VH-VL binders against Protein archease. Designs and how they scored, part 4

Target 1, 141 residues: Protein archease, of Thermoplasma acidophilum (q9hkc1)
Amino acid sequence: MDSDDNRTLSYEVVDHESDIGVIVYGKTYEELFSNAVYAMADLIVDVSRLKENRKMHEVITGKTPEDIMVNLLSRVLFYLDTYYILYYRITSKYSDGELDAYFYGSEIPEGIEYRNVIKAVTYSDLAVKPEEGYAKIIFDL

## First folded at step 21 (VH-VL)

Design u3 (from q6 with heavy chain R102P)
Fold by ESMFold2, look of step 22:
Structure u3 (fold): chain C 141 residues (1-141), chain A 121 residues (1-121), chain B 107 residues (1-107)
Amino acid sequence: as target 1 above (141 residues)
Amino acid sequence: QVQLQQWGAGLLKPSETLSLTCAVYGGSFRGYFWNWIRQPPGKGLEWIGYIDYTGSTRSNPSLKSRVTLSLDTSKNQFSLKLRSVTAADTAVYYCAREDWIPGVYHGFDYWGQGTLVTVSS
Amino acid sequence: EIVLTQSPATLSLSPGERATLSCRASQSIRKYLNWYQQKPGQAPRLLIYDASNLATGIPARFSGSGSGTDFTLTISSLEPEDFAVYYCQQEDNYPYTFGQGTNLEIK
C-alpha cells in the first residue's frame, strides 16, 4: 500500500524572543527527525496546501544526533532556497553517525504565502531525546 | 554497471495473485526508488508504483487497492504483488530504477528484461 | 491524472531523414517530460530527461525541446537502429503517465 501522509502530527511551537522553535514528539530517532522536518516545513508554509510530487535521497552525517538534526534541517532549507522545493516528510534509517533519509515534498507554488522565513537552524536549547520522547529545535528568523 | 533481473510466474488464473521479484546487481540498492511499470500487449505503458529502501511506497491510484510493494534489503530485491487478477492485467511487467536528483537527473535509467504475465480468460 | 498525447501515431521515414515527434500534455508539466525508445521485445530506454537533457550514452542526433504543454523529440539524421516506438512520460505529478507512443517505421 502507499505510504501517503498517515501519521499524527506531533509538535508545539515555542516562542524565543525574536526567534521561533518547536518541540516534537517521538519514541525513536527516526520519528523525531521526521516530525522535526514536518514541523519546520509547516512553520514555513501551510503544508496542507502542498501536494507531494517531489522526492530525493541523501545520507545525513553527524557526530551526535543533535548534529544530524541540524544538518538534516539545514539541507531542507538548502533545497528550498536553491531549487524552491520544500521537503516536508522523510522516511529514514538511523544508525550511529548517519541518517539514511528519503525526502518527500513539493515545489513551492508561485504566490504561496510564507508563514515564516527561516534563515538557519540553531544549536540553542537543541535536544534530541527519544528516550524522553521529544526533540527541541530553535530556528533563526 | 547496474543490472535488474526479474522473475515470477507467467501464467495465472483469474482471482489469483500476481507475484514478481526483481534483483539488483552491480550497484547500490540504497538511494534510489524502485518501480514497477506494465505494458499490455500492443498498448502503452502504465506506472504501478515504487518503493524506497525504508519500505515507503506509492502506488497508482487505479491499482492501489490490489497492489502490495515490498523490499528485502538483505537480498537487494523488491517485489510486486497484484491481487485478484483478471484478463485486463495481462501485460509485460517491468521493474525499473528511478533516480531523482534536484537540478541534475530524473528518470527510469535501468530496466529489468520484462516478464509477460498472462491471465487466462 | 495528466494525459500525454503523442503525434503522429505512425511516422514512416528513411534512414538519413530528420524525424520530429510531438507530445502534448493535458496541463502544464513544466519541464518534467522524459522520452524513451522501445524496440520490439525489449524494455524502454531513456533518451531525454527534463525535456532537453540527453541521457548517458545516447547519441547527439537525439534532442528534446519544449516546456509547459508542448514537447518535441528530434532525431537529426535517422540511423537504421532508430526505427522503434517512442514514448513521452511525465514526472510532474503522480501517477506518472506515458503517452500512447509514436511508431517510427522504415519506409
Scores: ipSAE 0.781, ipTM 0.901, lowest interface PAE 1.1, mean pLDDT 92
Fold by ESMFold2, last read:
Parts: sequence; structure tokens; C-alpha cells
Structure u3 (fold): chain C 141 residues (1-141), chain A 121 residues (1-121), chain B 107 residues (1-107)
Amino acid sequence: as target 1 above (141 residues)
Amino acid sequence: QVQLQQWGAGLLKPSETLSLTCAVYGGSFRGYFWNWIRQPPGKGLEWIGYIDYTGSTRSNPSLKSRVTLSLDTSKNQFSLKLRSVTAADTAVYYCAREDWIPGVYHGFDYWGQGTLVTVSS
Amino acid sequence: EIVLTQSPATLSLSPGERATLSCRASQSIRKYLNWYQQKPGQAPRLLIYDASNLATGIPARFSGSGSGTDFTLTISSLEPEDFAVYYCQQEDNYPYTFGQGTNLEIK
């Protein structure tokens, strides 16, 4: 398994009232963050129909891993809303309070069908637990 | 002032492996994309590939089977290996920094001095 | 892959004249087009990024325009140091590609 290619890793969709969520699996913070980015992006658009033609770097900070997860996913939504770029793969280094992340994704093609319109990442049931092998994130639609 | 300094053997025999290293001075090694580009004598430029600080790479499909990109974060260095060279690989090889800030800036803003690699026959 | 075609191959002009260099892409690359200058024995130098933005330290006599498939680099009044080879380069999709160059030479 190539640690840089997270598109083949599975995630589990969780229904949450009028919203949608995911459970992602991984043994490290880096794996959980990477798999969460991929899962959220794949809920928005069929990622298999995208070309990886855009990249960037940002350092994501937060007091807890849960804060970093919300901030990370919120940045992905920001670039989608502002620049029409959907980042769906990251490579990163995690240390306490900081995720040094390289984002890879695609400009959204004209006429692409959206699976969902995600408005925000929430703290509802939010968990980032590499010691238990999973993370859970709920999104507002 | 950011400076890229590159080195490696300039004369190779066919079937040998090209190996070049680029060191980064006067700026951050994190946060950028570190590229190799080559230029055959008297010809245009060909992009080879890049590596990020985590070791993730992308290479030109035309060269991908022969290219290995690597880095040494403790020395702020990144390297190119190109296996099984032929005369067609004779070129000036450049390392270059790529920055990408969506909506603001992108491009190869700092380049190494270039290394001529000649593959003899 | 995206092919960039530069024209003319050689442009012969005198100092003080206006230079206009063209780059045409085989498909739309939106504004993801950069221009570089290269003098003999030197690495390329970034002039213009994102079709029209001047890179740091580049004189105001350089300008870029265009979007989609057709792009232009203009030098409003040529200085002796501007005689060089100019390359366009796209960053819209991988692999990154360069045009074959326009040699701007002194008449």
C-alpha cells in the first residue's frame, strides 16, 4: 500500500438526522487526517472523475487533534467555495498542536455533478482516535 | 536571498545512473515543491518531476519508470536519479523551487545554476 | 499532454522597439501560463506568472496578457539586456510543459 495514495482507502458513511457523517480508519493521526480529507471530498464529488492538477501547502494548527480536524476540513471547504479547487489528498507531518500539510486536488470541472453540498464541518460526535483506529466526523448539509 | 546550489557527475556512460543533488540556502525547505527540469543542448525545457517535504513525488510520465526523487530534510537537500541513461539524456539539468499559493502566486521562482550531464557513446 | 506553440521562432528587433511574443496552447489552460527569460549559460528567470502578473524584480516594460489558448508577452521598449530566449510554460495540468522558445535577437 502506498501511504501517499488515500483514494483506495475505504470510509464508512454514517447517517446523522438531516446531516451526513463518516467514519475513517487509520493507526496514526496522519492517516486519519488524510482519510478524512479524502472521505469528505468524495462525499462532495465522485473523486474518481477528477484529475489531480492542483497543489498547495498550509500548516493547520489547533489545541486538540479534533480542533485540527475541523480546521483542516474547513480549509478544504474554503478553497472549494472561494477558488473552486477541491483538495482530496494530503501528505503531512503531525506534531502536538500542528499539522504540516501538503494538499493535492483538482479544479472542479464545469458541469460536474455534486453528490452533496457540505456547508460546514461540525463538532457533533467528533472523535480523532488513532489508538482506537478511527475518526468520526459529522458534516452540515 | 534564497539560493539553490546543485552538483553531481557530469560525464556518464550509457546504462549508468544519473545522480544529482540540490541544496537549499537562505530560505525554508518546508512549504515548497522541489523540482527538476532538463534542457538538451540547444533545445527547450522538459519538466522531470517534484518532491514535497514529506517525500511525496510526481514525475513526468515520459520518464517515470527511470526516475527516483528523494530528499534529506536534515541537510535541506533533494536529489534526482535517472537510471539507464542514453545519449538522449544529455542535457543541462536544473533544480528549481516551485511555490503555489492559490489565487496569489505560482511558478518556478528560484533555480539552481544548472549541471551539464553528457552521456558518452 | 498540453502542447505550447510559440511564434515567431526568431524575432529580430532593435533596442527601443516594441516586442510581441505569442504562445498558443493546444487546449484551454485558463490563466495558468508563465513566461521565462533565458540567456546563454544561465538558468531561466521567471518574468510573468498567471498570464499577466509581474514576478518580483521584473521591470515594468514587461507585460503579459491572454487567457484560454492565446497568450502574449510584450516588451514595450527593448533594452540591450532583453535580447534572449523566451519560454512560455503551462501549469494547468501535469505534466508541466514548455513552449519551444522564441529567440529575441538584435537586428
Scores: ipSAE 0.845, ipTM 0.911, lowest interface PAE 0.7, mean pLDDT 92
Fold by ESMFold2, last read:
Structure u3 (fold): chain C 141 residues (1-141), chain A 121 residues (1-121), chain B 107 residues (1-107)
Amino acid sequence: as target 1 above (141 residues)
Amino acid sequence: QVQLQQWGAGLLKPSETLSLTCAVYGGSFRGYFWNWIRQPPGKGLEWIGYIDYTGSTRSNPSLKSRVTLSLDTSKNQFSLKLRSVTAADTAVYYCAREDWIPGVYHGFDYWGQGTLVTVSS
Amino acid sequence: EIVLTQSPATLSLSPGERATLSCRASQSIRKYLNWYQQKPGQAPRLLIYDASNLATGIPARFSGSGSGTDFTLTISSLEPEDFAVYYCQQEDNYPYTFGQGTNLEIK
């Protein structure tokens, strides 16, 4: 991770009937979680129009990496809905059952156009597979 | 009660590297943002940058990439290096804890005692 | 970069008087303004966060107000220990910046 680095992440969109999903790539749990947060945020608004001016820390727990992914992304949606802050970048340390995560993002500017309104993160086709180099997440619109 | 204690060399020659360390006692090293702020004698305060527990950093662009921030998580310590110092870098340097709780709280709530660094010329 | 301008530069008052210190931002910083007190030879101390909230252990005679670009720190009745330099600081955007300070001195 580069000092003062501000990078744009890439992902692949997967259509799922009336919902939307992503495939993200990475060789570690930390990379997959980071790329999933970025991908979901970029589906909601054009992240390139945001300035990273907000931060926080939370520990995300779960019985499986898939549970942690759902819980992590659900927390991002919670802060967007409750405080109008979209976290789109995380740095983290993963251990069994726990993701120690530092969230970075932006208060949503007035007048910004939403690309999608994501209601929830689903377990449909959910996969977190660093040994295979990818994660797949389906969102409910 | 959280306490920050800092140390490092107080007298440097031009072109040397400033090196300061801050140790954290009485609280968690995880979950916060660890900052350095400096104050030239008789002047106001300038934010230098922060580091998180994972090693991710952000620095003031005005310092032109002369800054290196680092951690030693085994000792609950974080450090500042400022390369190629000049007389303009003479200041009291503070380490500080930053907390952010969305909708509730933000600010520099605990500070080190300060270290005067003088760059002779 | 967001510039914070404090006024007055020096405020000369006596114990028991009311002090009013101003901070103006070069653009809206919403409520993301903090106030710090600094006594000679000491580190700054957080007084007010989020424009108007007292930090832990700060006496009730301190209060903050404002939003957007104009902010005020008020000390309702000055105590001898309140004579110090006061700084405002914004956390709305990076880099974090401080005002140049107001020196509150005993008359």
Scores: ipSAE 0.835, ipTM 0.910, lowest interface PAE 0.8, mean pLDDT 92
Fold by ESMFold2, last read:
Structure u3 (fold): chain C 141 residues (1-141), chain A 121 residues (1-121), chain B 107 residues (1-107)
Amino acid sequence: as target 1 above (141 residues)
Amino acid sequence: QVQLQQWGAGLLKPSETLSLTCAVYGGSFRGYFWNWIRQPPGKGLEWIGYIDYTGSTRSNPSLKSRVTLSLDTSKNQFSLKLRSVTAADTAVYYCAREDWIPGVYHGFDYWGQGTLVTVSS
Amino acid sequence: EIVLTQSPATLSLSPGERATLSCRASQSIRKYLNWYQQKPGQAPRLLIYDASNLATGIPARFSGSGSGTDFTLTISSLEPEDFAVYYCQQEDNYPYTFGQGTNLEIK
């Protein structure tokens, strides 16, 4: 295996009334986006039970890093809902207004148990702040 | 049109390092997965691995300890190194572009011309 | 590792005949099966992706079918340029693997 394919990422869960949120850590936009994708995926299913057998590429655009975060995570939800593929790892290059992203993940095994059903990524308390070392995202369940 | 042109040394002694380079012309270097595949004489094909534009790689477990994949984005080139070769590594080596569009398309759609690498016994 | 077994190893036919080539996977690979053609001295050429879809520029006489473990490539009426080696390849799981090939030769 490549080292990045098997790394363990950590995040903190934040309960937000009837919703759920995460705080992820990183010193670059790329790290924060990657860790947010992993965190959201791990809230949906136990990622340790998946094998990385699917990949794709998309360019995610947005006017702010927060817009890109919402758009990025929304694309992950789209592929889960439409094709039953959960992308849980990305590699990327960030530039102003654009995230050039390579997505890695798994088709969902039959019979896997979902931890949560995430309906949407919200703008509530949304922050993407590499200069402060964190990002915060709230999901609608 | 997209073209992949490859080069590297064709004759090696045991224990040497195989080194091949593939250059991409007439298309985007971003957005694809850049693969190496080999074919021993008279035999089938074996996938070696790929690299993406960010430098992330995946390699066949059977070769992983000896394989290094790299890229030079300024020249639209990607490279394979295979350490500690033996006669079993004698093969035609191909570079190939992989595209993957979930629900729509996947496969190796453009290939280099192939490079025969012979490892003396 | 997923093993792909192609049969027959050699298929001898004449132009105008129908060719049927088989590929069997050691476990289900769903629809993630591609077919490639390789002529002597050349790189493989993608014919069929996702078990049944024609790649760009491939003549309509080529078709693919199957899912799970059993897949077929069909050439409805052989042309002289179709005599080559054919490989199936799976992309359901890493490492990607190829069958050992079917040599389609002229009788």
Scores: ipSAE 0.859, ipTM 0.921, lowest interface PAE 0.7, mean pLDDT 93
Fold by ESMFold2, look of step 21:
Structure u3 (fold): chain C 141 residues (1-141), chain A 121 residues (1-121), chain B 107 residues (1-107)
Amino acid sequence: as target 1 above (141 residues)
Amino acid sequence: QVQLQQWGAGLLKPSETLSLTCAVYGGSFRGYFWNWIRQPPGKGLEWIGYIDYTGSTRSNPSLKSRVTLSLDTSKNQFSLKLRSVTAADTAVYYCAREDWIPGVYHGFDYWGQGTLVTVSS
Amino acid sequence: EIVLTQSPATLSLSPGERATLSCRASQSIRKYLNWYQQKPGQAPRLLIYDASNLATGIPARFSGSGSGTDFTLTISSLEPEDFAVYYCQQEDNYPYTFGQGTNLEIK
């Protein structure tokens, strides 16, 4: 079986008032963006229950890495809401102002139980710090 | 006008490695999924796998242990290697571009000209 | 693995006639079904994607319909260049699979 059952070390859940957040770890922008996408998706459903049967490509732009993080995660939420596709893995190339990203995920099966319904990605306490080895993101439920 | 041109050795002996390259002209190499598909003479088509611009791949499970997909982004080329070939691997091999836009577009819209690979004895 | 079964295996018709080609999937593939045309010595050509959408540059006489497990390619009035082999292909799940083809031949 080709499964990655050790992803639990890639993020930690942080409570923030009535919202939820994550801290993800990584030494590069690409790692932090990838781990953030996975973390957010795993907060929504148990990703280990999904098949990776969908893909797409988008270029995500932003003035700062934090802007790119919000825009990236917001696109994942958009595809979930609009097409019922949860992208939970990306591969990408980061350059100043731009993330060239290939998204991989699954259409959400009928009857799957959602862990959380995330309404938005916020700027609250938002940090993308590969030099310090982490990113922090707070979600609005 | 996007064009895919492919090349590689067409005659192999059993146990050799099939190696094909596809070059992309007249269009973007980024933003698509670059596929290999094969067709035994007079028969239907079998999907082999794809590679994206970052080097991420997926392969048909029936072939995965023998398949290596790679790319050279500086030349807009992608390649297939299939190890340990037998007569069952005799086919016309095609490279193809795949676009995938949720809710809008899917499919293999541009194909290479095809390369017949024959595996003898 | 999703098996696509095309029927008929061979369809013998004349120019000007209507052609109806069938593709049946072994499980629901929702709308994720493409159709291709292939002439001898050539690569396949995309005709229809997503069950019913006409690909760029394909004449309006081609149309597709269906969802779930049963899909149809229709050519409303056959032209001489339409005599070829037709394949359906699914993109609902990996591995991608193709039907074995329908040979549309001139009577």
Scores: ipSAE 0.800, ipTM 0.902, lowest interface PAE 1.0, mean pLDDT 92

Design u3 (from q6 with heavy chain R102P)
Fold by OpenDDE, last read:
Structure u3 (fold): chain C 141 residues (1-141), chain A 121 residues (1-121), chain B 107 residues (1-107)
Amino acid sequence: as target 1 above (141 residues)
Amino acid sequence: QVQLQQWGAGLLKPSETLSLTCAVYGGSFRGYFWNWIRQPPGKGLEWIGYIDYTGSTRSNPSLKSRVTLSLDTSKNQFSLKLRSVTAADTAVYYCAREDWIPGVYHGFDYWGQGTLVTVSS
Amino acid sequence: EIVLTQSPATLSLSPGERATLSCRASQSIRKYLNWYQQKPGQAPRLLIYDASNLATGIPARFSGSGSGTDFTLTISSLEPEDFAVYYCQQEDNYPYTFGQGTNLEIK
């Protein structure tokens, strides 16, 4: 994790049939999106063992916050698959239908064990509720 | 056409705080990483740090304890503060735009005109 | 930090000649290497990004090659305006670092 980020992020792992999910906590959309990215990345590998050296910017769009969450996390998986870069930290500004997101991460060094192989982000039991202080995301394994 | 213009005090005494501002014209302030780089007279270039549009920052460890980067998004401006300056901080300071597109493009593509800051007792 | 070493420190050539500048990294930086040109009293200007890609508005006489630890900037036929200082810069890891520069001067 980036040395400038002193946040200790926590999440709960949820079992869902043959899949895996997370519950993350936050009071804003930005917090939930950032914590979700971190949680997903940490499900893939121990993020604490990564050193941030890659960055990127994208605008993520969607009709609902849930759509944005799926699209955001799917983009993270895309870059992992395509460029072998795992983005695990994001900063963003959210407005209805649009997330202006800055992605931070790194390649996964050799010797680091993969915890899970996530194939896709799903809409199953998907919830993004800053008013209630949480988001829930289920992933296909 | 994208243009960066910078300004700030060019003469400081030791222990004072360097303060520079860079304004972006003719382009989006969003989507890029805004950097500061300095160059002592007759020497090479040293990266200071960057700030993104959300205010996330990273600085050179050699300067981290003394560096503060900030934004004024309403004015499309970003600023550098360097505390406790010494003669070693005498340099031309540049602001620069950094673009990062994975697998496509990265680099400092637009630069300010530079500001000479001299630290002398 | 990653150290970039440029060579030669000074290169003296005449207009029309071919210039070859070297940049060596202390460790592999893959292709995260850029080249900049700086003229007296001016800010650096991006020439090459990602080791071998010509930046917008840069003449075709400039080219970059290399990967890993060894990189080269080539100017096929020098023009009078090409005499300047050239820097390589890595973006593989923080902190970003520059080479010490090669001064390309007129012979």
Scores: ipSAE 0.913, ipTM 0.952, lowest interface PAE 0.5, mean pLDDT 96
Fold by OpenDDE, look of step 22:
Structure u3 (fold): chain C 141 residues (1-141), chain A 121 residues (1-121), chain B 107 residues (1-107)
Amino acid sequence: as target 1 above (141 residues)
Amino acid sequence: QVQLQQWGAGLLKPSETLSLTCAVYGGSFRGYFWNWIRQPPGKGLEWIGYIDYTGSTRSNPSLKSRVTLSLDTSKNQFSLKLRSVTAADTAVYYCAREDWIPGVYHGFDYWGQGTLVTVSS
Amino acid sequence: EIVLTQSPATLSLSPGERATLSCRASQSIRKYLNWYQQKPGQAPRLLIYDASNLATGIPARFSGSGSGTDFTLTISSLEPEDFAVYYCQQEDNYPYTFGQGTNLEIK
């Protein structure tokens, strides 16, 4: 996969009380994790307005795929908060409760409007089900 | 200690495809970005592109249409193919490891020994 | 692409002298600037990363400074082995680019 790929990913926004969620689709864990990262990032800012120029690697672990999803998305938020880098694309390999992930993204340029301020990734209605072809994540606003 | 060793054909004719391979020893193949850089004789350095362990790539727009990067993870190797070469592609080609740790570390910290590729009719 | 301009093109000095090399970016690259040393017939060697951090195994006589568009590599007291070509390189944006190099030669 070329990092210059201009393909767009689709997701569905879900209202959940005072919070916001997404439903992403995929047939593998990797697809779901990747699409979730994109969706969350796009909830924060219009990702199409960003130019990828930052990258990093990290192994995400968890007891369940749901744990990995929470940890993965929480890490994205961490890097946004700490280094002001929004990672919105990941490539990864999932095996034995570990996600070997490469993160790609950029800083958010001035003039780009924030769509949402996400405080945390929650376990509310959390589902990661490649066998059913979807993942659902609720975010705390 | 980490060591990069590279090899490939050093003499090509115009329109042929350059093919180089770099092998990584003494360190993890995972967790880094594997790059190719070239240097024409007596000139500066040009970044070609990188590939990560999952196969994600980025290439210099000046070469993108002709460049293919690939992996052989079973051998801890990554390769460069450059199609439709001309005399302008004559250069020493280097593979290099890129470490990227946000707010901590960046740069090409380990390099192959270089491979001279000469394009001549 | 981001253009890095190094100066001077050639710097002639003697062992023991202080060397100051400049690298200027066509736009701000924050601190995403690295310095490399290259000797004839060898691959470049990382000297400084992120503008001012000394790479592993590099002597303390090497130092880097700067941010934004102007960067400097300093060698406090030249050793005979320091005479080589020096390149700056940015990784703020793609494509990654190098300066044209400064040739540090012995006077």
Scores: ipSAE 0.911, ipTM 0.952, lowest interface PAE 0.5, mean pLDDT 96
Fold by OpenDDE, fold request of step 24:
Structure u3 (fold): chain C 141 residues (1-141), chain A 121 residues (1-121), chain B 107 residues (1-107)
Amino acid sequence: as target 1 above (141 residues)
Amino acid sequence: QVQLQQWGAGLLKPSETLSLTCAVYGGSFRGYFWNWIRQPPGKGLEWIGYIDYTGSTRSNPSLKSRVTLSLDTSKNQFSLKLRSVTAADTAVYYCAREDWIPGVYHGFDYWGQGTLVTVSS
Amino acid sequence: EIVLTQSPATLSLSPGERATLSCRASQSIRKYLNWYQQKPGQAPRLLIYDASNLATGIPARFSGSGSGTDFTLTISSLEPEDFAVYYCQQEDNYPYTFGQGTNLEIK
């Protein structure tokens, strides 16, 4: 995949009490993780208004795919909070318990409106099911 | 220590395809961004593009339509193809490792030895 | 693309002297600026990363400073092996770009 490709991704937003969630679709773990990162980022700001100019690599570990998902998305939030970089595109290779992930994104330019302030990724109704073609993630607002 | 070794044909005719390969030794192929950079004789440096271990790429817009970057992860190698070459593509081509650690480190820290590619009719 | 302009084009100095090289960006690149040294027939070598950090194995006589649009590479006391071409390079935006280089030659 070329980073210059214009990818359109569809996700569903779900209400969960006072929180917000997403349902993303994919047939592989990598697709689900990638789409989840995009969806979360897009919940924060309109990612289509961002221009990719930052990248990094990190290995995400977890006992379950759900753990990997939480840890992955939490890392995205960490970098946003710490370095003010929003990573919204990832490419990765998944093996049992490890996600070798490359993160791509940018700072959020001045004038871009924040859609949501996500405080944390939760385990509430969390599901990562490539065999069923979807993942569901609830975020704490 | 990490070493990059590169090879490929050094003499091409116009319209041919440049093909170079870079092999990584003494270090992990994962976790870095693998770049190509060229330098025309007596001139400065031009960034061509990068590829990561998953195959994600970005290329210089000036070359994008002609550039293909690829991997052979089984051999810890990455390659550059540049189609439809002209005399303007005559340069020393370098492969380079890019490390990027947010807030800590950025740069091309290891380079191949370079390959002179001359395009001549 | 971001244009990096280095000055002077050529700098003639003697061993033991202080060298000051400039790199100016066409727009702010914060601290995403690296310096490289290139000797004839060799690949560039990373000297300074993120404007002011000394790369591994680089002598302490090399130092970098600056942020935004104006950057400086300083060699406190030139050694014979320091005479080479020096390039600045930005990583703030794609495409990555290099300065045109400063040739540091022996007087």
Scores: ipSAE 0.913, ipTM 0.953, lowest interface PAE 0.5, mean pLDDT 96
Fold by ESMFold2, fold request of step 24:
Structure u3 (fold): chain C 141 residues (1-141), chain A 121 residues (1-121), chain B 107 residues (1-107)
Amino acid sequence: as target 1 above (141 residues)
Amino acid sequence: QVQLQQWGAGLLKPSETLSLTCAVYGGSFRGYFWNWIRQPPGKGLEWIGYIDYTGSTRSNPSLKSRVTLSLDTSKNQFSLKLRSVTAADTAVYYCAREDWIPGVYHGFDYWGQGTLVTVSS
Amino acid sequence: EIVLTQSPATLSLSPGERATLSCRASQSIRKYLNWYQQKPGQAPRLLIYDASNLATGIPARFSGSGSGTDFTLTISSLEPEDFAVYYCQQEDNYPYTFGQGTNLEIK
């Protein structure tokens, strides 16, 4: 299998009053971070309608896996807001305090319908627990 | 200065596997996309594919079924294998570093010296 | 895939003259076009990225313009070292593709 193929990732939507959240599943930090990026992107637009034509690299740091999750997802939102590029797939190497991440995504096509406008990633109910097989993230709409 | 040094066998018979390696000196192996590009005699350049530090790859659909891209992070090396070669695979093969900084910079900024691979009869 | 057509195939000029090289894409590639220079026996060298941005260490006599489907590389006053083959290359979508080159030769 060529690793540049676009695989559909699954996530569970959770409602939180006026906000929206996701539960993603995975046995490693890398899987949880990757599935969270995909889930957030898919809440913003239908990712199946995007072509993976953009890429970049960044090292995401944080004191805890939860801090790294917030910082990672906030960087995805930053590139969407600033450059109109939605990264929806990452590959990465995790070590304590650091996620060495390669981001893959798309410039947003003209006329694409946005599902949601996500303002921010929150710390509400935030959990990154590969030992329990899941992560949970709540977004501010 | 970043330098890419490449090597591999330059003469193959039909059906053999082309195997080339590129080593990276004077710069980071992390944070970039490591590409192979080839140039058949009398023709232009053809992109083969890239690999990132995590082992994630993308390759030209025209070659995808025959291409294997790999890396050795302990040696700062990345490699191309192309199975079942024919005379049509005769070309100069280049390794190249791709950098992409959104809104700022992108392109193939450092190249290996090139390796001529000839597929005989 | 996206086809890039370069013209002319060969451009014969003298040092000091202005060179204008064209690249046309089969569909819009927005601004995602690069230009490379290649001398015999050497690897290509990045000149211009994103249609108009000068790569590091490239002399100011080189410039690029265009967007969408039509792109131009200009060398304002040719130097002896500028006689080479020039390739355009798109990065708007995979697979990345190159034009077939323009041979800029000394008259």
Scores: ipSAE 0.851, ipTM 0.917, lowest interface PAE 0.7, mean pLDDT 92

